# Ledger of designs, part 6: VH-VL binders against Rho GTPase-activating protein gacY (gacY)

Target 1, 192 residues: Rho GTPase-activating protein gacY (gacY), of Dictyostelium discoideum (Social amoeba) (q54th9r528to719)
Amino acid sequence: APLEDVINRPDNPGEIPVLFEKGIAYLSRRGLQVEGLFRLSGANSQIKSLRQGFDQGEDVDLEDVEDVHTVAGLLKLYLRELPSPLFPFDLYSSFIEISKGEQTKPQKVESLKLLLSLLPPANKALSKHLFKFLGKVIENSSVNKMNSVNLSIVFAPNLLKDKEGNVMDAVADAQFVNQVVQLILDNINILF

## First folded at step 16 (VH-VL)

Design z5 (from y1 with heavy chain Y111S)
Fold by ESMFold2, look of step 16:
Structure z5 (fold): chain C 192 residues (1-192), chain A 122 residues (1-122), chain B 107 residues (1-107)
Amino acid sequence: as target 1 above (192 residues)
Amino acid sequence: QVQLVQSGAEVKKPGSSVKVSCKASGYVFSYYAMHWVRQAPGQGLEWIGYIYPIFGEANYNAKFQGRVTITVDKSTTTAYMELSSLRSEDTAVYFCARGPYYDEWSGPFDSWGQGTTVTVSS
Amino acid sequence: DIQMTQSPSSLSASVGDRVTITCKASQDISDYVAWYQQKPGKAPKFLIYAASSRQSGVPDRFSGSGSGTDFTLTISSLQPEDFATYFCQQYDRYPYTFGQGTKLEIK
């Protein structure tokens, strides 16, 4: 389902998917000091089951989930399965050119600010919620061991993809995709 | 053409350590999981742990808690597994095996090294 | 931890036979199961993933099925090169675990 359609469903009262709202709330309470958050794996079968519950419009209660990594995996799965990535296909080349370019970091941040302003309203809202939360994960990185480098590696393939790219193209671009996401993670307060 | 080539057989005394190497080629080493699995004589397979080289942090089976270290050298595309405080029951063939690309995190082992026999005896 | 229990431990069969090997998980693991073939002195060979999907190059006489807790590997017409030990493996959650193996022997 497109992001716009999900946030307009009767069972979705907020500006972001209820799955994401509940997941961020859960991880804010239980996940910030967990080693390897978003890097380590939860139970794949449980992630699949939780996703199906949200897809059916059920009032899924994440408080029953014991494994923090299962909820983290649920959020990653949602982003991966969006029909259009959170950072849309049309902007992929613009994002990757920022990391490939020879601009200074302040100049690259200015370019990112412009690109993020071009996101559709639903994508902007979800991006703000996600990155504000990831900022909290980074604040706890001495315990959870998830700094901006680690989080960029985890989230980059879930946030933007080349519509025309195959696996070989994705491998060739991976460093640049990771780098631009890292730059966003290093500048959350300026960008959001 | 994925290839995983392991170091040669080792004979060790109880209480010592062994470090097995696994040289990878034919793929982007840092982007795929490397797992370690062992098989005692006449026994089944036992998962030891894994690492994604791009993260550099390993995850271990609790059974080996405190005795195993998994590391990588990205410049030589080589993974290592070191097992310390060896006992006779550590006698086994040790395999490296490639897991999934880092965007999936979960999957079977699609390529295996030839195995390294480690014999622990007095 | 998920325990994987294979049955039978050994099996005698003739070329051309249809054989089945079963694997039972101690709890629901959906379809996150792989199957491997291993010959003496060799590394395991990857056959099946996602309970039922064949790896490239695996003959179509090998098939897998199951979901939840009960899984089956079937060889529809046994060939001489199929005499080996077969292992199931769950990759639903860590630690990854294997069945104890099923040795398939010539009758």
Scores: ipSAE 0.780, ipTM 0.890, lowest interface PAE 0.7, mean pLDDT 92
Fold by OpenDDE, look of step 16:
Structure z5 (fold): chain C 192 residues (1-192), chain A 122 residues (1-122), chain B 107 residues (1-107)
Amino acid sequence: as target 1 above (192 residues)
Amino acid sequence: QVQLVQSGAEVKKPGSSVKVSCKASGYVFSYYAMHWVRQAPGQGLEWIGYIYPIFGEANYNAKFQGRVTITVDKSTTTAYMELSSLRSEDTAVYFCARGPYYDEWSGPFDSWGQGTTVTVSS
Amino acid sequence: DIQMTQSPSSLSASVGDRVTITCKASQDISDYVAWYQQKPGKAPKFLIYAASSRQSGVPDRFSGSGSGTDFTLTISSLQPEDFATYFCQQYDRYPYTFGQGTKLEIK
């Protein structure tokens, strides 16, 4: 379901999907100091079951999940299954151009700030919560080994996609997609 | 087409180490997981570990933890599996196998190397 | 770890026969199961994934079924080239684990 439809459900009181609200809360308590958070895989069957529970509007309690990588996997799965990426298709070229451009880093950050301001309200809200949380993950990178580089590799393909879906173009743009997401992760305090 | 070509057969003494190589071609090496699996004579398959070259960090079956090291050389698109403190029970054919693209965190092995026979005997 | 119990260990059949191989998981793994074919001196060949989806190039006579803990590989009409050893695998969670194999021999 589209992001906007999910957050407008009667059983979704907040500005972001309840799945993310509960997931971020869970990982903030249990996952910040776990090595390989978001890089390591959880149990796929359990992730699928949790996803179905949330989709059906069940009161899912993530506290019953023992493996933090399962909850991390649930968040990644949600982002991947969005019908439109968290960063919409129509902004893809603009993000890529920032990465390819020869502007200074501060200039690129200003450009990113403008692009992020163009996000739909639902996307903007989820982006804010997601990246602020990822900032906490990075703050613990000395323990969990997930710095901005590693997190950009994990999340970039799920946040920014070319609607055309050309494999050759995707491979060619991969480094730029990763770089622009890393730039966001390195400047969370300015951008959000 | 995807090709995985492994190094030749090895004969080792107990207590020594062996390092098997797997040369990959026909795809973007950095974006697919490389797994290692072994098969003792007349036995089933046993999963050893895997690595995503883009991350450069490997994960292992706990059974081999501390004794196995999986690495990659991205410049030559080659994966390596090193097993130390060899025992007779380590005698097996060792396979490299390609896993899923890194945005799909799980999946079957769609391509395999031809295998490397490692014999451990005194 | 998840145990994959494969049965039978060996099976004799004739060309044209319907053959069924089963794999039982020690716990619910949904449909995250794959099947492989292996001939002597060769690497395993990928056949089926997600319990029932055939890999491109795999003949229609091969089919998979199952969900939860019980899974089945079926060859509807055995061909001469199908005599080999078959393995199931779970990829629900690490560590990945395999069945012990089923050797399919000529009767």
Scores: ipSAE 0.896, ipTM 0.940, lowest interface PAE 0.5, mean pLDDT 95
Fold by OpenDDE, fold request of step 19:
Structure z5 (fold): chain C 192 residues (1-192), chain A 122 residues (1-122), chain B 107 residues (1-107)
Amino acid sequence: as target 1 above (192 residues)
Amino acid sequence: QVQLVQSGAEVKKPGSSVKVSCKASGYVFSYYAMHWVRQAPGQGLEWIGYIYPIFGEANYNAKFQGRVTITVDKSTTTAYMELSSLRSEDTAVYFCARGPYYDEWSGPFDSWGQGTTVTVSS
Amino acid sequence: DIQMTQSPSSLSASVGDRVTITCKASQDISDYVAWYQQKPGKAPKFLIYAASSRQSGVPDRFSGSGSGTDFTLTISSLQPEDFATYFCQQYDRYPYTFGQGTKLEIK
């Protein structure tokens, strides 16, 4: 379901999907100092089961999940399965252009700030919560080994996609997608 | 056309190390997982570990933890699997195999190397 | 670790026969199962993924089914080139694990 449909559900009281609300809360308590957070994989079957629970409107309690990588995987799966990426299709070329451009990093950050302001309200809210949380992950990188470079590798292909779905183009743009997401992660305090 | 070409057969003494190479071509090497799997004579398949070249850090089967090192050379699009403290039980055919694109971190193997026979014998 | 128990270990059949190979997981792994074909001296060949999806180029006589713990590979009508060893694999979680294999021999 589209992101805006999810947050407008009667059983979704907040501005972001309850899945993310609970997931971020869980990982903030249990995952910030776990080595390889978001890099290491959880059990796909359990992740799928949790996703289905949330999709069906069940009162899923993530506190019952023992493996933090399962919850981390749940968040990644949700982002990957969005009908339109968190950074929507119509902004894809703009994000890529920022990465390809010859501007200085400060100039690119200003461009990103403007671009992020164009996100739909639901996407903007989720982006804010996601990246602020990832900022906390990065703050603990000395322990969890997940710096902005590593997190960009993990998240970039799930945040920004070409609508045409051409695999060759996706591969060709991969370095730029990773680069722009890293730039966001390096400037969270400015952008969000 | 994805191709994985592995190094030639190895004969090693117990306690020594072996390093097998896997040259990848026909795709963007950095963005797909490279897995290593072995098969003892007349036996099934055993998963060793994997690496995403863009990430650079490998993950291993706990069974081999401490003895195996998986690395890559992105400039030559080659993956390596080094196994130390070799035992007779390590005698097997070792395969490299391509996993999924890095938008996913798990998946089946769609392409395989031809295999490298490693024989550990006194 | 997840154990994949494959059966039978071997079977003999004739060209044209319908053949069924089963794989049982030690726990629920949804549909995260793949099947491979291996001929002597060769690397495994990718056949089925997601328990029931055929890889591109794989003949339609090969089919996979199952979910949860019980999985099946079926060859509807054996061809001469199908005599080989077949393996199931789970990729639900690391470490990946395989069935012990089923050697399909000509009767």
Scores: ipSAE 0.905, ipTM 0.949, lowest interface PAE 0.5, mean pLDDT 96
Fold by ESMFold2, look of step 18:
Structure z5 (fold): chain C 192 residues (1-192), chain A 122 residues (1-122), chain B 107 residues (1-107)
Amino acid sequence: as target 1 above (192 residues)
Amino acid sequence: QVQLVQSGAEVKKPGSSVKVSCKASGYVFSYYAMHWVRQAPGQGLEWIGYIYPIFGEANYNAKFQGRVTITVDKSTTTAYMELSSLRSEDTAVYFCARGPYYDEWSGPFDSWGQGTTVTVSS
Amino acid sequence: DIQMTQSPSSLSASVGDRVTITCKASQDISDYVAWYQQKPGKAPKFLIYAASSRQSGVPDRFSGSGSGTDFTLTISSLQPEDFATYFCQQYDRYPYTFGQGTKLEIK
């Protein structure tokens, strides 16, 4: 379902999907000190089952989930399966040109601020909640081993995609996609 | 064309270690998982662990956690699996196998090396 | 850990036969199953993923099915080159585990 439709459901009281609200809350309490958070894999079948529960409007209780990596995987899966990525298709080339360009880092951050301001309201809200949480993951990277580089690699392909891209094009562009997300992760307080 | 070429057969004594290499070509080495799997004579397949070269950290089957080290050399696009404190039951063919691109949650092993026979004998 | 149990352990069949090999998971793993063919002295060859999806280049006589705990690999018309051992593998969760194998002999 489109992000805007999800946040307008009767069973979604907040400005972001309840799946994310509950997932971030779970990971804030249990995940920040876990090695390899977002990099290591949970059980695919359990992630799929949890996703189906949220999709059907069930009151899913994540506190029953033993494996932190399953909840982290649930958040990644949600982002990956959005019909339009969190950073929409029509902004993909603009994001990539920032990493390819020869602007200074401060200039690139200014360009990112503009691009993020162009996000639809639902996308802005989810981005703010997600990246504020990822900032906390980075603050704990000495224990969890997930710095801005690692998180950019994990999240970049889930956040922005070329609508016309195939596997070969995605592989060719991967470093630039990763770089622009890393730049966002390095500047969360300025950008959000 | 994806190719995985492994180092040659090894005969080892109990208590020693072995390091098997797997040279990869035909794809962007850093972006795909490299898994290690072994097969004892006349037996099934046993998963040892994996690494995504882009992250550089390996993940191991708990059975091997204290004895195995999986590493990569990005400059030569080569993966390594080192098994220490060898015992006779470690006699097996050791395979490297390519797993999914790093944006995929999971997947099968779509390309395999030819295998490296490791024999542990007293 | 997920145990994968294959049946039968060995099977003799004639060219042209329809052959079915089964694989049972100790827990629900949805459709996160792959199948491999292995000939003596060779590495496994990837056949099927997602329980039923055929890898490119695999003859259409190979098919897979199942979800949950029960999975099958079917060869609709056995050929002489299909003599091999077949393995199922779950990739639902770590550690990844394999069935013990089914040795298919052409008789």
Scores: ipSAE 0.773, ipTM 0.891, lowest interface PAE 0.8, mean pLDDT 92

Design z5 (from y1 with heavy chain Y111S)
Fold by ESMFold2, fold request of step 19:
Structure z5 (fold): chain C 192 residues (1-192), chain A 122 residues (1-122), chain B 107 residues (1-107)
Amino acid sequence: as target 1 above (192 residues)
Amino acid sequence: QVQLVQSGAEVKKPGSSVKVSCKASGYVFSYYAMHWVRQAPGQGLEWIGYIYPIFGEANYNAKFQGRVTITVDKSTTTAYMELSSLRSEDTAVYFCARGPYYDEWSGPFDSWGQGTTVTVSS
Amino acid sequence: DIQMTQSPSSLSASVGDRVTITCKASQDISDYVAWYQQKPGKAPKFLIYAASSRQSGVPDRFSGSGSGTDFTLTISSLQPEDFATYFCQQYDRYPYTFGQGTKLEIK
């Protein structure tokens, strides 16, 4: 379902999907010190089953999940499967042009601030919660081994996609997609 | 056109080590997983572990933890698998195999090397 | 670890026959199953992913089905080049595991 539809459901009291709210809470308690968080894999069938429960409006209790990587995978799967990406299709070229451009880093950050202000309200809310949490992951990188470079590689393909692109187009753009997400991760306090 | 070309056959004594290479071409080496799988004579396939060159960190089947090291050289687009403390049961054909693009958690192996025969005998 | 059990272990058939190979997982793995073909002295060749999705370039006579614990590979009309050993593989969770193989021989 579209993100705006999910947050407007009666069973979703907050401004972000309950799946994400519970997932961030779980990972804040149990995930920040885990090596390879978001990089390593949980069981795909378990992730799919948890996703199904949330989609059907069930009161899913993540406390029963023992593998931290399964909950991390759930969050990535949700972002990946959005009908319109968190950073919407019509802004893809704008994000890519920031990373391709010759502007100074401060100018690029100002351009990002403007571009993020154009996100729909639901996308903006989810982005804020996600990136503030990723900031905590980066703060613990000495233990979990996940710095802004590693997180940009993991999250960039889940956040931005070219609507008309194929695998070859995605591979060709990968460095620019990764770079713009890394710039966001390096400037969370300014941007959010 | 994806190609994986492995180093030649090796004969080793028990207790020694072997390092098998896998030269990749036809794709962006850094962006895809490289897996290692072995097949003992007349036997099925056994998964050893993998690496994504873009991350540089390997992950191993627990059965091999402590004896296997998987590495990459991005400048030569070559993956390596080194197995130490060799035993006769390590006699097998060792394959490298390309896994999914780094935006996926897991996936099948869409291209395989020709295999490297490692024989461990006294 | 997930165990993958194939049956039959071997099968004799003629060109033009329809054959079915089954694979059972020790636990529910949804549809995270792949199938490979391996000829003697060669590396495996990728055929099917997601239990039923055919890889590009694989002939239409190959089809897969199943979900949960029970999976099937079907070859609808055997060709001479199809005589080989076939493996199922789960990629639901690490460590990845393979079935022991089904050897398909000419009758």
Scores: ipSAE 0.750, ipTM 0.882, lowest interface PAE 0.9, mean pLDDT 92
Fold by OpenDDE, fold request of step 19:
Structure z5 (fold): chain C 192 residues (1-192), chain A 122 residues (1-122), chain B 107 residues (1-107)
Amino acid sequence: as target 1 above (192 residues)
Amino acid sequence: QVQLVQSGAEVKKPGSSVKVSCKASGYVFSYYAMHWVRQAPGQGLEWIGYIYPIFGEANYNAKFQGRVTITVDKSTTTAYMELSSLRSEDTAVYFCARGPYYDEWSGPFDSWGQGTTVTVSS
Amino acid sequence: DIQMTQSPSSLSASVGDRVTITCKASQDISDYVAWYQQKPGKAPKFLIYAASSRQSGVPDRFSGSGSGTDFTLTISSLQPEDFATYFCQQYDRYPYTFGQGTKLEIK
């Protein structure tokens, strides 16, 4: 379901999906100092089951999940399976152009700030919560080994997608997608 | 035109080490997982470990933990699997195999090397 | 670890036969299973997902089915080039594990 539809559900009281609210809470308590957070994989079947539970409006208790990588995988899966990426299709080219451009880093950050302001309200809210949390992950990178570079690699393909879905184009743009997401991660306090 | 070309057959003594190479071409090496799988004579397949070159950190089957090291050289688009403290039970054909693109973290192996026979004998 | 119990270990069949190979997982792994074909002296070749999605170039006579713990590879009409060893694999979780293999021989 579209992000906006999810947050407007009667059983979704907050401004972000309950799945993310619970997931971020869980990982904040149990995952911040786990090596390879978001890089290592959990059990796909369990992740899928949890996703289905949330989709069906079940009161899913993530505290029953022992493997933090399962919950991390759940968040990644949700982002990846959004009908429109967290950064919508119509903004894809704009994000890529920021990476390809010859502007200075400060100028690119300003461009990102403007671009992020164009996100739909639901996308802005989820982006804010996600990146603020990822900032906490990065703060613990000395232990979990997930710095902004590694996290950008993990999340970039889940946040930005070309609507055409051409594999060759995706490969060609991969470095730029990763670069722009890293730039966001390096400037969370400015952008959010 | 994905192609994985492995190094030649190896004959090793017990206790020694072997390092098998897998030269990749026809795709962006850094963005796909490289897995290692072995097959003892007349036996099934056994998963050893994998690495995403873009991360540079390998993950291993616990069975081989401490004896196996998987590495990559991005400049030559080559993956390596080194197995130490070799035993007769390590005699097998070792395969490198390409996993999914890094936007997915799980999937089958769509391309395989031709295999490298490693024989451990006194 | 997930155990993949494959059956039968071997079977003989004739060209044109319908062949079924089964793989049972030790626990529910949804549909995260793949099938491979291996010919003597060659590397395994990816055939099909459990959900019947074929790799490019794989003939329509190959089909996959199953979810949960029971999975099946079916060859609707066996061709001469299909005589080989087949393996199932789970990629639900690490470590990845394989079935013992099924050697399909000509009768």
Scores: ipSAE 0.900, ipTM 0.943, lowest interface PAE 0.5, mean pLDDT 95
Fold by ESMFold2, fold request of step 19:
Structure z5 (fold): chain C 192 residues (1-192), chain A 122 residues (1-122), chain B 107 residues (1-107)
Amino acid sequence: as target 1 above (192 residues)
Amino acid sequence: QVQLVQSGAEVKKPGSSVKVSCKASGYVFSYYAMHWVRQAPGQGLEWIGYIYPIFGEANYNAKFQGRVTITVDKSTTTAYMELSSLRSEDTAVYFCARGPYYDEWSGPFDSWGQGTTVTVSS
Amino acid sequence: DIQMTQSPSSLSASVGDRVTITCKASQDISDYVAWYQQKPGKAPKFLIYAASSRQSGVPDRFSGSGSGTDFTLTISSLQPEDFATYFCQQYDRYPYTFGQGTKLEIK
C-alpha cells in the first residue's frame, strides 16, 4: 500500500506506519550495540510473517522477537516494498545530480535541504524518524560497526530508485545513490 | 558474462593451511556476495561463509570455529578462502559462488566457480 | 541450524518417466528454497528459486512446489541429459544448508 494510505488507516494513530514506530522503538532498546545492525540478515520467513501481521492490521507484538536482525530486516523490507520509494521517483534525478555535481559540500547540503522540503508530508515524517534513529546507530558505531558509509550502502537502494531504470542503469548509478544518502547521514542534525 | 575462475588443486598435510582464489569477471565485483561452499567426495554441499566486497566483512559458518578467513582484493576482483589447521575431513572440492546483489541479503547462488580440489593426506 | 532432509538418496528411472524428489526442512522456511542440478565433475547448476520459480533457460519439464517445510522437484518427462544429482538448498537463514542429494540414474 502507498505510504499516505497506511498513515490514514484507523489502526495507525501516529504520523508514521505503526510497523516502523514499533520497529524503531524495539531497535532503540535492543539494537544499538549489536554488531552489523541492518547489514546482517535475520530469518526471511520470520520477517515475512511479521510483515503479514502488520499488513492484516493485527496488533503485532515485537517484544518476543529474540533476533534483532529480524526486526531490522522488517524495516528494510517495508521501505523496499513501498509502491513509490520514500524519496519519490520525481525527485530521483535531483538527488543523483547533487551527488554527481561539482558543488562544495555546504552547497550540496543546501540543495538537500531544498529537496527534502519537497517531500510529501508522510514521506517527510517517516524520513525524519528513520534518519534520527540512524543517527543513533552511527553514534554507537564503535560497537555496532555501522558508520555512515555502511548505512548508506544498506539503505540507499531501499530509499530511491529510477522509475524508468533497468538493472544495468541501477548498477551504474549505485555509487551516486549511495553517496547522496551518505551525505544525508553525515548531516542529519542540519537536515532534520 | 559472469565467470568465476578458481586456483588449481592442492595437496596438503594435516595441520597446514590452504588458500583458494576465485577470480571474478563480467559483473561489478564489489556489489555481489561471494560465497564459499565445499563438497567432500561422494557427499553433499556445505556452506562455509560469504563476503560482500563493498563491506569488506565476512560472515562464517560457526562449524569452522575460527579456522576460515574469507577476504577480497578489489583491485584484482579476486576472492580468497583460507582454511587453517587442516584435517583429513577437510578433503573436498571447494567452490566459490556468486550470491545476490547487495540490495537483497539472501538468495540462491546463480554462478559457480569450477571448483578447487583440496586433498589433506598424511 | 535448519536441516534439509532430501529423499530418495538415489532413483533409477527410464527416459520419459515422471520423477519426483522431495526435501523436508526441520522448521518453517516459507518458500526460501532453491534446487540445483550437478553432473559428475562439474559445479552445481541453478534450476529453481523461491520453491517454484524456474530460472531462465531451464526446460519447462522441471518444476518445483512447496511451502513451509515440504518441497518437491518434479521432472515431468525424463530426458537422457537429466542424469545427475539434485540438491535442495534453504536460503531462509544462515547458515545456508543443503539436502544430501538425490542421484538420478537412467535404467
Scores: ipSAE 0.746, ipTM 0.883, lowest interface PAE 0.9, mean pLDDT 92
Fold by OpenDDE, look of step 18:
Structure z5 (fold): chain C 192 residues (1-192), chain A 122 residues (1-122), chain B 107 residues (1-107)
Amino acid sequence: as target 1 above (192 residues)
Amino acid sequence: QVQLVQSGAEVKKPGSSVKVSCKASGYVFSYYAMHWVRQAPGQGLEWIGYIYPIFGEANYNAKFQGRVTITVDKSTTTAYMELSSLRSEDTAVYFCARGPYYDEWSGPFDSWGQGTTVTVSS
Amino acid sequence: DIQMTQSPSSLSASVGDRVTITCKASQDISDYVAWYQQKPGKAPKFLIYAASSRQSGVPDRFSGSGSGTDFTLTISSLQPEDFATYFCQQYDRYPYTFGQGTKLEIK
C-alpha cells in the first residue's frame, strides 16, 4: 500500500507507519549495540509473517521477536516494497545530479536540503524518523560497525530507484545513489 | 556472461592450510555476494560462508568459525577462501557461488565456479 | 539450524516418466527454497524457486511447489539429459542448508 494510505489508516495514529514506530522503538532498545545491524539478515519467513501482520492491521508485538536482525529486516523490506520509493521517482534524477555534480560538499548539502523539502509530507515525516534513528546507529558504530558508509550501502537501493527499473542503469547509478545517501547520513543534524 | 573460475586442485597435510581463489567476471563484482560451498565425496552440499565485496566483511557457518577466512580483492575481482587446521574430513570439492545483488538479502546461487578439489591426507 | 530432509535418496525412472522429489524443512520457512541439478564432475546448476520460478534456460517440464515445511520438485516428462542428482536448499535464514540429494538414475 502507498505510504499515505498506510499512515491514514484508523489504526495508525501517528505520522509514520506503526511498523516503523514499533520497529525503531524496538531497535533503539535492543539493536544499537549489535554488530552488523541492518547488514546481517534475519529469518525471511518471520520477516514476511510480521509484514503480513502489520498489513492486516494486527496488533503485532515485536517484543516477541528475539533476533534484532529480523526487525531490522522488516524495516528494510517495508521500504523496498513501497510502491513508490521513500524518495519519489520524480526526484531520482535530481538526487543523482547532486551526487554527480562538481559542487563542494557544503553546496551539495544545501541542494539536498532544498530537494528534501520537496518530499511529500508522509515521505518527509518517515525520512525524518528513519534518518534520526540511523544517526543513533552511527553514533554506536564503534560497537555495531555500521558507519555512514555501510548504512548508505544498505539503504540507498531501497530509498532511491529509477522508475524504469532497468537493471543495467541501476548498477551504473549505484555508486551515485550510495554517495548521495551517505551525504544525507553525514549531515542528518543539518538536513533534519 | 557471468563466469567464476577457481584455482586448481590442492593436496594438503593435516594441520596445514589451503587458500582457494575464485576469479569473477561478467558482472559488477562488488555488488553481489560471493558464497563458498563444499561437497565431500559422494555427499551433499555444505555452506561455508559468504562475503559482499562492497562491505568487505564475511559471515561464516558456525561450524567453520575460527578456521575459515573469506576475503576479496576488488582490484582483481577475486574472492578467496582460506581454511586452516585441515583435517581429513575437510577433503571435498570447494565451490564459489554468486548470491544475490546487495539490495536483496537472500536468494539462490545463480552462478557457480567449476570447483576446486582439496584432498587432506597423511 | 534448519534441516532439509530430502526424499527419496535415489530414484530409478524411464524417459517420459513423471518424477517427483520432496524436501521437508524442520520448521516453517515459507517459500524460501531453491532446487539445483548436479551432474557428475560438475557444479550444481540452479533450476527453480519453490514458487515455480525457473532460472533462464531451464525447461518448463521442471516445476516447483510447496510452502511451509513441504516442498516438491516435479519433472513432468523425464528427458535423457535430466538424469542427475538434485538438491534442495533453504535460504530462509543463515546458515544456509541443503538436502542430502536425490540421485535420479535410468531404470
Scores: ipSAE 0.900, ipTM 0.942, lowest interface PAE 0.5, mean pLDDT 95

